# Ledger of designs, part 3: VH-VL binders against AP-3 complex subunit mu (apm3)

Target 1, 249 residues: AP-3 complex subunit mu (apm3), of Schizosaccharomyces pombe (o94669r175to423)
Amino acid sequence: TNEFFIHVLERVSAVYQPNGKLAFGTVKSDMECKCQISGMPLLLLSLRPGTKLGNVRFHQSVNLKRWKQHPDQIEFIPPDGKFTLASFQTDFATQKSLPVVVEAKNKLDGRFEVRIRNTGKKSVENLKILITIPQALKSVTVTEGNYIFRASKYTHMEEGILEWSVKKLAWTSPALVLTGFLAPLKKDANSTEESSSYSKLEHLDLQYKLQGSTLHNFKVESLKMLNHPDKKSYKGVKHTIIAQNVSFR

## First folded at step 7 (VH-VL; from c31 with heavy chain S103F)

Design c33
Fold by ESMFold2, look of step 7:
Structure c33 (fold): chain C 249 residues (1-249), chain A 122 residues (1-122), chain B 105 residues (1-105)
Amino acid sequence: as target 1 above (249 residues)
Amino acid sequence: EVQLVQSGAEVKKPGATVKISCKVSGYTFTDYYIHWVQQAPGKGLEWMGRINPYSGGTYYNQKFKDKATITADKSTDTAYMELSSLRSEDTAVYFCATEIGYFWGTDAFDIWGQGTLVTVSS
Amino acid sequence: DIQMTQSPSSVSASVGDRVTITCKASQGIDSWVAWYQQKPGKAPKLLIYAASSLQSGVPSRFSGSGSGTDFTLTISSLQPEDFATYYCQQYEDYTFGGGTKVEIK
């Protein structure tokens, strides 16, 4: 076949405020390509006008002169098969939010509750919720998915990471819930503050995959074959957001 | 719907005792702290103390430790504050409030009762 | 016992004005400050927690900033419903600022 495939991968590490506003974050992006066009085609990839690619690293076949003059155009002669056309950083658009929303609460009796919901318009895949646990657990229940506790090797408190895995979170699904129950600890004998058998849980992280969405105005507008101008351009483009480490504060 | 509903206004003579109630609904009573706040007429807010309704443990503002006694009744989902040896300067609106235990470290008072006016008149 | 000095004690402002209210703590308290709005005859309402985090349902014209000892509540464009008294509070021993009354000019 005479096809050219582009997979734009956006890998995100971010911290959100509970109201859904981005506090800070980074996006590392790759254009992964697969060339199934015969010969040595000279291709011109056009991006949304005004696009700026931060700290970009191009494949060796890219015409850097063209790019410097027109930063939203990438001219290249692709190798056969799979290759990375560009690796870059894109600025996080503050008006765009990630679709997985979390509510997480500590209770005075040692219970904690984590509720997750998909506020987007597309299913979220391979969702993992990583909860930092500062003391032993009595029990865990989930409304969907699986969990595993990975204890630290270097502590007597049985602290570690509780991992909650959900294969698919549909945008029409009700909130999913994890409920945990901490085992109480002995109180600090030297404390002059109110006694507490339970440390406050303060951290959780999300990992997931979201197909068909972008966090920036980045878009592949067209692909042209310059050395065969009578032939129609061929492209298949998909976008994936990989949330690698997303937390709240 | 989460609500904190307080008992009605009280008029007391100097030297008397008053007990104000704060009934919780819309969440499990023992999940979160209950705080008490004084607002004297024309004045600002002043924190008085809190109770852990699960354990019964209390913490007081030192100004109020000999004036106020905070308790909780798990069977009725109600917190109480008793003010003893009332004087005219104890005339104020008294609020109860709760803090929700979000992971994010907030100790802010998310939900407040409507307030209870206590008037001490000679 | 951490003292919270809130200023100004009152401000006269028009609809659309930018209003800034400051709280200063007597010692460092990191970001552990809340801001409340109170209208006459009503209970306080939480606006901002952890110095800069906006409570759910609070309009985005409200914002908080600061860390350490100096904290600020800002109303970017004052609306008629914003005329009220505002209080800061620190979490370590729960003291409130003296309040700031925002009134119609």
Scores: ipSAE 0.444, ipTM 0.766, lowest interface PAE 2.1, mean pLDDT 85
Fold by ESMFold2, look of step 8:
Structure c33 (fold): chain C 249 residues (1-249), chain A 122 residues (1-122), chain B 105 residues (1-105)
Amino acid sequence: as target 1 above (249 residues)
Amino acid sequence: EVQLVQSGAEVKKPGATVKISCKVSGYTFTDYYIHWVQQAPGKGLEWMGRINPYSGGTYYNQKFKDKATITADKSTDTAYMELSSLRSEDTAVYFCATEIGYFWGTDAFDIWGQGTLVTVSS
Amino acid sequence: DIQMTQSPSSVSASVGDRVTITCKASQGIDSWVAWYQQKPGKAPKLLIYAASSLQSGVPSRFSGSGSGTDFTLTISSLQPEDFATYYCQQYEDYTFGGGTKVEIK
């Protein structure tokens, strides 16, 4: 079979406002390839015209002279099988909103509630919600998925990270809910002021995967075999956004 | 739908007392603080105090500590503010408002009652 | 007592104008500021919390900025429904600014 597969992965670490607007962050991208073309093909990968790759590192087979003259074109002779063609940063200037919206609340009786919705048009996969828990945790209930509490061993045995895992959050799904209960803090006998029995939870991070979407207008336009232009080959292009460290302010 | 519904307008004589109610619906009454805010006619907003409806604990603006008494009744999901020894300068609209405990660490007043006009006629 | 000095006291403006309202705190309060809109005979409505975070359902033409002692509310393109009085509030002891009335010119 004469096939060439390209998987563009965009890994995002960012801070978003609760409504989904970007505050700041970074996107690190990889072009992961799989070559199933026989012989020694000389390939030309064309990107959307005007594309600029920031801090790019290329596979050793890339013609760097051509790339410097035409930054949206990548000429190379691929190895057989899997390899990384390029690693780079993409421009943040036209950032799309990410589709996962979070509402997270502390309650005066020591409960807390996290609601997650998908506002996009595609399913969100492998969703993990990480909640920093600063005191003992009594119980957790989730409407979907699973949870694990990972206690901190270095400071206090009662604090840690609560991980909520959801395999798929469909865009047609109602909001998913986690409810947790904190155990009360011991009141300081020397206090002269009213104090809360419960610390305010302030930290929430997300991890997830979004197939078939890009954060920018990055696009593979074409793949041509320069040394055998008469041969027909199949080109498969797949885009994935991996939200690694997404938090809210 | 979260709602804070206040009692109706009151007309009082100087020296009287008034007790304003704030009925909560659409969430569990003990979940969030209830705040009280004064707005004199043609004037700005002034914070009076708050109550934790779960514990009953209160915290007052020093200006109002001898004027206002804030309470909560869990059985009726209602917060109250009583104003004593009314004077003409106590004529104002009084609002209740809730503070939702978002992780993002704000004490902002998310939802407000419609206001209660108290008129103290000389 | 943290004083919040709000300026101007009033603004006369037309639809489409950019409006800027400032609050100064008498001491540093980090980003612990909210902004409210109030129309006559109605309760205040929360617009901005934590100095710059937009409340859910509030149009994006509203924005907030500042930290420490100096804070600003901006309406980028004034709409007919934006004619109202605006208040800042700080969270240390819940003091409000004096208000800014935005009126049709």
Scores: ipSAE 0.419, ipTM 0.750, lowest interface PAE 2.3, mean pLDDT 85
Fold by OpenDDE, look of step 7:
Structure c33 (fold): chain C 249 residues (1-249), chain A 122 residues (1-122), chain B 105 residues (1-105)
Amino acid sequence: as target 1 above (249 residues)
Amino acid sequence: EVQLVQSGAEVKKPGATVKISCKVSGYTFTDYYIHWVQQAPGKGLEWMGRINPYSGGTYYNQKFKDKATITADKSTDTAYMELSSLRSEDTAVYFCATEIGYFWGTDAFDIWGQGTLVTVSS
Amino acid sequence: DIQMTQSPSSVSASVGDRVTITCKASQGIDSWVAWYQQKPGKAPKLLIYAASSLQSGVPSRFSGSGSGTDFTLTISSLQPEDFATYYCQQYEDYTFGGGTKVEIK
């Protein structure tokens, strides 16, 4: 059996501004591999020309001399089984549209609405929305999924975290909606002309998994066995994006 | 369709009082603030104040706190602004506005009334 | 009170020109700035909110930038329908800039 599998995992952290635009983002990527090739293969993994691996850490089997000369080529003798070939990090300054869009609305009567929409072409899995609730929560309704409210550990704080979980958000699905009701704020001073009875939502975190997509346009062009050019290696490449710590503020 | 429809033009004498209306349609009246903005002839925009139609709470520009009284009637989905002790300087177009369509519910004014001209002349 | 200083007060431009309007806030207001277009006899129209977010239906030739105290509205290529008066606004205290009249050269 001459099989080699590559799984590129991109872990994304990002902070979005109130307008929904990206303030800062980071992608930490791991190339996880599985080698099932008999013998002692010398492999050459060719990436798309011009590919730059930022802050890259390689497996010990990688020929660093070759990589320095050809930064889009990774030569190595893989161990048997599973291993991480390379780990690298890139910052994205330009708004790469993440596949999930969030909208939130605050209403004057204590109601709030959070909408999530898949803007990509693939289904998003294991979506979790963490909403910071600034005051007591009365009720919640979701179009899909489940929710859990965790009150603050501090007895005097009315704030908490509302966790909204959705197993799958299809790209063809209409926007999912969470509606909540806040309890009115305790009026301390009767003297203010404006009775703002309710706080506004100001922060949420988004987590999800997306398979089959890449943020870096990372592409493996080829995998060759240099010491056995006559042997065909089976190449499987998977891409997974894991959104974590995607904050909207 | 969301609309803010204001009452018609008014002509008043100095010292008089005028009350203009802003009727809301296309959304729940109590969901969002109603704002009032003054624009004197040939001049810029000046924010006057707002009302929370749900609570009735108001917040005013200090410049207009003694000039304008903003109210809301939930039964008719209508906001009002009363201008007292009218002077020639109060001659202006007055707009009502609201904000309903942003990421976090920002306070930018995305929906406006057509404006109401108030003319104060002796 | 937060003051918004808008400049220039007027600008003469031709179709196709790049037009830039600036507003400076007297204190930091993050990105809570909106831009409006107003034509004679009409109510203002929202163009940009949260400093750089384009309102729905607004042409892409309009753009907003800035954070903190300095904000900019840009029309990349002025069109005939763009001759109007523009206003910035901070919506912490809802103060408007003085306005900028974009006139035909």
Scores: ipSAE 0.538, ipTM 0.777, lowest interface PAE 1.0, mean pLDDT 89

## First folded at step 8 (VH-VL; from c33 with light chain S31Y S53T)

Design c41
Fold by ESMFold2, look of step 9:
Structure c41 (fold): chain C 249 residues (1-249), chain A 122 residues (1-122), chain B 105 residues (1-105)
Amino acid sequence: as target 1 above (249 residues)
Amino acid sequence: EVQLVQSGAEVKKPGATVKISCKVSGYTFTDYYIHWVQQAPGKGLEWMGRINPYSGGTYYNQKFKDKATITADKSTDTAYMELSSLRSEDTAVYFCATEIGYFWGTDAFDIWGQGTLVTVSS
Amino acid sequence: DIQMTQSPSSVSASVGDRVTITCKASQGIDYWVAWYQQKPGKAPKLLIYAASTLQSGVPSRFSGSGSGTDFTLTISSLQPEDFATYYCQQYEDYTFGGGTKVEIK
């Protein structure tokens, strides 16, 4: 009946090079909690020994003196209901890759193709692929999911963002494909080269959610109630990675 | 499986014309540029020109503009290069290659034909 | 035309050696450079594109660097199959460098 829930959210912004290597990335993390324990419990949350929380900001209830002495232990008296226990930054190693891999190609007839795969071990959820479109679209087809074109209100060229949404990309799924078809630009009458008819597409971003995974090797080891040590303290812990802005350039 | 298969070696007299073929398989012929590259014996690579197989539009290295004519046949998925008024200095291996149009600026020649030796003798 | 000046013209090296090949463009070309390997009697093979991006299936001992006008191909530990001629190419006008022959010492 009396329970405490922890949800660790890791929000990622990253830029990947064409070969899939990480050029740059940041991870901003939150430890979101819900307290359903009656009274004024004094809780001790223990993390994996040696864990470092970069640039951490704690809830006002946290005993900062204990944390300073033992940076992998967080002692606090939680408020009732939902609250954020800690907000912090974690290391994002350049050799660690996110599981969604993208291949995107322009074709000479004005078509373009975006292929996506999940190379991880868990399903990717709420996948959104944002493709910058420099000219009018004629048509779009997708092997799965839905799309919406959001035109720019400030452009003369019918530019905009093509948003491709996929509810779930399982790790066992074959690659998913979007094919778009651009309407041609007016060709120079004296040119023998057709490249003036279609602008090259150059940019896309991803957004998605990855449940049950963490980018960094930290773990909640235990949750103890210090002022009632015989009382069982149930913890529900889950991890979510939110890729907020993952660019390919 | 993407392949570019070129026609076989040719021996020609000075003043003759030769037409080299480059047959594409494993992708839609009109999707990507076809380029031609010369390699004279013991020399380096030299770009000659390209064709857009969808439109038929061409772009040439000025050195080869009056020597080479590049064409494409959509019905047979084959690009051609014709060399006219052959001379001894035209003796070389000629390659065709593709340029794939990735979004992030990857316009390198990733698939090459096996090369066609043209020998211009006596 | 954008000239690509490649050096050295040849390298004599042993298995296990580190080999460095350079190309200099006559004007700025950002990172629009490719590197190719060619063995005698064979077509060129793409190794590196976008100056530093390794083509799929190419061994990790190959690497590329540079931007603007100065570009480098490095073979970190030369293997017997790496004895070949190497070319840089820029994509603006498709000009190749003069080549670098890597020979067995």
Scores: ipSAE 0.322, ipTM 0.704, lowest interface PAE 3.3, mean pLDDT 85
Fold by OpenDDE, look of step 9:
Structure c41 (fold): chain C 249 residues (1-249), chain A 122 residues (1-122), chain B 105 residues (1-105)
Amino acid sequence: as target 1 above (249 residues)
Amino acid sequence: EVQLVQSGAEVKKPGATVKISCKVSGYTFTDYYIHWVQQAPGKGLEWMGRINPYSGGTYYNQKFKDKATITADKSTDTAYMELSSLRSEDTAVYFCATEIGYFWGTDAFDIWGQGTLVTVSS
Amino acid sequence: DIQMTQSPSSVSASVGDRVTITCKASQGIDYWVAWYQQKPGKAPKLLIYAASTLQSGVPSRFSGSGSGTDFTLTISSLQPEDFATYYCQQYEDYTFGGGTKVEIK
């Protein structure tokens, strides 16, 4: 078997402002590889011309001299099995949007609504929405998926994190909706004319996976065996975007 | 479609009281604040106060606390503003508005009534 | 009370011109500023909220910027329908700016 697999994992962390605009974001990328080639192959991985890997960390097998001369080429003798060929970081600020759009509303009666929609062309997997709940939660309903409320361990207050999980959000799916009801706050004898009985939700985090897409159009152009040019090598390239810390504040 | 429909124009004498209405449709009346805004002829916008239709709680601009009384009727999805001891200076167009919001609840006034002209003349 | 100082009070401009309106808050208010357009005899129309978010249906020639105390509404290329009075507003006390009338030069 002469097979070599590459899985490019792009892990996204981002913060969105209350106005919905991206404040900052980072993408940490890993090239996870699996080598099933007999012998000691000398491999040359060619990236799209002009590709620059910022703050890159290479596997020890990588010929750094060659890479310095040709930054879009990675020469290496792979170990057998799984290994990380390279890790690098890029700025997410250049991206237009992530595929999952969130809309949240607070109501005066303690209700809140979180709406999520897939605006991309591919399904999103293992979607988790973490909503910070500032007071007691009375009830929750979801159009799809499951929810778990985890109360804070540190406060006697019924505050905590509401986790909404959706196994798969198809790009053709209508928006999913979570509706929650907060319990009223105990009226502090505030002499103010208007007593706010309910706190507003102001923070949620998203986690999800998107298969088959890249944020930065990272592309492997070719994989060649330099010491055995006559041997046919097989490459498989997979791309995954992992949103791990996407915060809306 | 969300709509705020206000009552018609009023003509009053000095010292009189007027009560204008703002009927809400297209959403749950108790979900969002109703605001009132004054605009004197040829002048700018001035916020007067708001009501929480759910709780009935009100918050006023200090300038209007003795002038305006804001109420809400849940049974009719209607907010009211009563102006007492009317003077010529109270001649203005009065708007009701709501802040439905788009993300976490922006407090911007995204829906407005058509306005009610109150004319105070001797 | 938070004061919103809007400037200029009026501006004469031509179609195609870039128009900039500024509001200064008397204290820091983060991003909680809205901009409205009002035409004679009509209710105000929301253009921008959260300082820089464009309201749905509003042309992209309108933009908002700023945070803290200084906020700006910009019309990149003035159109005939943009001649109106514009107001800023802060969310904390709902105070409006004094307004800016954009007139035909």
Scores: ipSAE 0.593, ipTM 0.806, lowest interface PAE 0.9, mean pLDDT 90

## First folded at step 10 (VH-VL)

Design c50 (from c33 with heavy chain G105R)
Fold by ESMFold2, look of step 11:
Structure c50 (fold): chain C 249 residues (1-249), chain A 122 residues (1-122), chain B 105 residues (1-105)
Amino acid sequence: as target 1 above (249 residues)
Amino acid sequence: EVQLVQSGAEVKKPGATVKISCKVSGYTFTDYYIHWVQQAPGKGLEWMGRINPYSGGTYYNQKFKDKATITADKSTDTAYMELSSLRSEDTAVYFCATEIGYFWRTDAFDIWGQGTLVTVSS
Amino acid sequence: DIQMTQSPSSVSASVGDRVTITCKASQGIDSWVAWYQQKPGKAPKLLIYAASSLQSGVPSRFSGSGSGTDFTLTISSLQPEDFATYYCQQYEDYTFGGGTKVEIK
């Protein structure tokens, strides 16, 4: 009953080159907490020594003077129940990789194929694949999950976004496949049939969730109650990565 | 495992015709473009044209439109390029190459044949 | 056709040197450029696509950059096996640059 829980959420936006190299990426992180400690506790949360939180916004209860002196220590009086203790933003190195890999190909007959696989050691949850479709979509098949096509309302070209949703992709699963078929465009009299029939698909985005993984070199070391220094409180810490907008360029 | 295997070297007299083959294996022949590239002795690469093996549609470099005829045979998974009215200037190595249609790799030539030397001499 | 002007025509360099090769397009082509390596008597080999993306199996000492009209291939630390001729190519109508012969001193 006298417990304090921390959930670190890392929200990732990234652009990957097809060779798997990260071209650009940011991580927006939140420390979401739940306080079930009675009274008015004065808490000191200690992070891994040397940790610096970049571009941070704290809950109003945080002692900013102490944080400025010791950037790996956060002193605060929590509200009861759920609150966000800190929000911060970091970049990550171009050598880091997320576990979902994609291979996407256009075929000359108007087919396209999107293959996805989990290269990590944790299940991927709530996977959503967004594919920009530049012309009429004839049909779609998927090996798993569901799809919906959101046509553009503002163009007379039958373009839109094809959304493929998969609840869970285990790391032991075979590659999941979406195959789509474009309807040919009406031929342009001044070009070959081939050059006027099918536009190239160029863009896709991923969204998904990973439990128990972190991109940050960030760890909660301890939680102490300063106004009762001999008392100890239980802490529970979990980490979740949310890939919000992962694009292939 | 993807492979483009071209026919062997040819020696021809001026005015003759030659037909170079490019046999595809390791993928479905009709999925991707086949391109042809000329390289004259000691010179650079020059794109000649392409074929869509699914439709048979072709697109040529204007320099070669009256010299080269590109065809494809779906039954043998083979593309061909025929050069007509050969002249000494047509002496070159001729390459075939694939263009795999990745979403973000548009038109790079991923796999190349070994090349076919055509020598025009009399 | 879009012309690709490649410079220099040749480079003489030592092992370990940084080598830079440029291509200029006669009009804007975004990032749609490939770079190839060709050794004597062999077919060209794709190194770089989409101006900056490294082909699978190509050593990381090769890199590409540029957009619009100006494109660059860089070899960060020249190795003995990098003696070859290098070509740029634009994707719209497939024109190649004139080539750059890299010679090891």
Scores: ipSAE 0.384, ipTM 0.720, lowest interface PAE 2.1, mean pLDDT 85
Fold by OpenDDE, look of step 11:
Parts: sequence; structure tokens; C-alpha cells
Structure c50 (fold): chain C 249 residues (1-249), chain A 122 residues (1-122), chain B 105 residues (1-105)
Amino acid sequence: as target 1 above (249 residues)
Amino acid sequence: EVQLVQSGAEVKKPGATVKISCKVSGYTFTDYYIHWVQQAPGKGLEWMGRINPYSGGTYYNQKFKDKATITADKSTDTAYMELSSLRSEDTAVYFCATEIGYFWRTDAFDIWGQGTLVTVSS
Amino acid sequence: DIQMTQSPSSVSASVGDRVTITCKASQGIDSWVAWYQQKPGKAPKLLIYAASSLQSGVPSRFSGSGSGTDFTLTISSLQPEDFATYYCQQYEDYTFGGGTKVEIK
């Protein structure tokens, strides 16, 4: 058996401003590999010319000297089985946008609405929306999925977390909507003549998984066995995006 | 479609009082603030105040706190602005506006009324 | 009170020109700035909100930038329908800039 698999896992952390624009973000990528090649193959992974791996950490098998001279080439003798060939980080600002769009509104009557749309061409999986809310939550409705409210265990904390879970959000699906109602605040507001009777939601986090897509222009051009150039061991590259710590503030 | 429709032009004498209306449609009246903006002839825009149609709470520009009274009628989805002790300087076009935000805080005025001209002349 | 100093008060330009309008806030206001277009006899129209977000339906030739105290509205290529007066506004106390009249050269 001469098989070599590469799975690129991209983990996204990002913060969006209240205007919905990206403030900052990072993508941490892992090249997870599975080697099923007999013997001691010397492999050369060639990336798209000009590819730069930021803050890269390589597996011990990687020829660092060669990489320094040719940063788009990774030469290594893979171990058998599963291993991480490289881990690197890129700036999300230079990457593709995330496919999930969020709209959130606070109403004057204590109602709040969160709208989520998939603007991509592929379904996202295991979507979780974590909404930071006051403990005084009256009711919640969702168009799809399930929700759980987790109150703070601490008496001094007035915040809770509303977790909205959707197993799958198809790219063809209409927008999903969560509506909630907050209880009115006690009459303690004296900062303005017109005091808000309700707390405003100001923070939510997104988590989801997207298969078969890449955020950065990361392309494997070839995988060659240098000591046996007549043997083909490359079976392709799989990509997975894991959105984590994607916050809207 | 979201619309703010204001009452017609008014001509008043000095010292009189005028009440302008702003009827909203296309959304829940109590969801968003209603703002009022003054524009004197050939001059810029000046924010006057706002009302929370749900609570009835108001917040005024200090300049207009003694001039304008903003109210709202939830039964008719209509906001009002009353101007008292009218003077020639109060001659202006008055706009109502609402802020329908996209995200947490978008206080920009998305939708405007067509404006109401108030003329104060002896 | 937050002051919004808008400049210039007027600008003469031709179709196709790049037009830049600036507003300076007297204190830091993050990105809570809006830009409006007003034509004679009409109500203002929202162009940009949150300093750089384009309102729905507004042509892409309009753009906003800035944060903190300095904000800019840019029309990349002025069109005939763009001759109007433009206003900036901050969200803290809703103060408007003095306005900029864009007129034909």
C-alpha cells in the first residue's frame, strides 16, 4: 500500500465589530497526514509558489534546511500512520470571508432577534450560537434547532448564556431566526433622561464546521517520492474549516 | 415598505403652538426610536430629540428642551412633535426619522419622513 | 457635547472626479459615524453607517473610512446624481457636521 493523505484543518478565530466588519482574526492551520507507504519514503510536498507559512511548526521529520531555502517545499520522511506535518498561522484579514452572516437587533420592548444566514455554497455543520444575555430572560423562540439557557452559577453574575444549536445549515436554507424577550430592568438608570428599560445584547459567539473549503489560498501542487519517483503516493488533500471563537461585539 | 409620513406644512404666528405628526408604517412602531431633526432654510441638520415609542421616554437636545415636546401614540403608530412659543427663528423644515439597525448598535437614521415646513410669520 | 467639524463646506467638482469629505470629532467616538446625502427639497438619505458600512442600495462608489476622531466619505467617481449636500453625524448625541455642498464645476 502506497497511500498518503493530507487533511488541512483551519481553525478560525475572529472578532467582528458592531458594524459587522471583521476587526481582527487569525487562522490556525494544521496539516494532518496519514502515511501508509512501505519502506522509508523521502517525500517532497510542493506548495503553490510563493506560499508563506507563518509561525510554522514542523514535524521533526521535516528537513528545515531545505524549507529555509525553498519555503514552498516541505521535504520529510514521514512516520507510519497519522501525524501532523505542520502547523501554521495566517492573518484572517487576507483570507476569504466566512460563509455565515449574522444580524442581531435589540428592540425597545425587550425583544431581541438574531438572524443567521449561510451565504456560502456549502452547508455548515454543528452550528452553535452563544449569546451573552442578562439572566432576566423571559422567552425564546427559534425557527430551527434547539436552545438552552445556561444561567451563571455565581450570584454576583447577572449574565447567562443562551446556546442556540443547529445541526446543519444548508446553503439553500432561508435565514434562521432566534427571538428572545428580556425582562425589564429595575428603575436604576439615571444616566440619561430616557433610560433604557431593557438590557441590550452586545455579544455573541459562533461555532461551526465547514467541510471541503479553504479560507486561504493554500494549494498543494504535488507530492513526490524523491527516492522512488516512479511511485505515486498522493491521494489528495482534504480541507476542513472549524470556526471557533468567532465573536461579534 | 417602511415609511414615515409627516403632516402638511404649517403657517403660524409668533407665540403660537404647532404640532407635527409622523405616522410610521412597515414595521412595529414600538421597536425603534423616533427622532426629530430641524433644518432651517439654507442651513444644516440639527438633531432635536427622540422618543422611545414603547416606553414613551424622551431624550432632547438641550437646545430644544424648552421648545419641543415629543410624544407618541401607539394606537395610531404616530409620533408627534409640538413646538411652543413659536418665533421666526423656528421657521424650518422638520424631519422625523427612525433608526433600524443592522447589528447591535446602528443609530444611524435609516428612514426619514418627507419633512414638514413650519413657517412663523407675523 | 461632541462637535463634528466637517470640511470642506463646499467643493466644486466634475463628473468622474474623486471627492473626499472629512469630519473630525471633538472626542473619540469609535466608529459610530454616519454619512447622509441630501438633495434640495428632499429628506436626507443614509449612505454610510458605522463609519464604513455601505447602506443597502447605495452605489459602491461611495465609501467611508475612519475611526476615533477622523472620518472620511469618498466618492470614487462623481456622477451627475451625486451633486448634493452631504452630512456626517455621530451617534453619541446625534450631532451633525456642518455639511458639504458638492456642486458642479
Scores: ipSAE 0.625, ipTM 0.803, lowest interface PAE 0.8, mean pLDDT 89

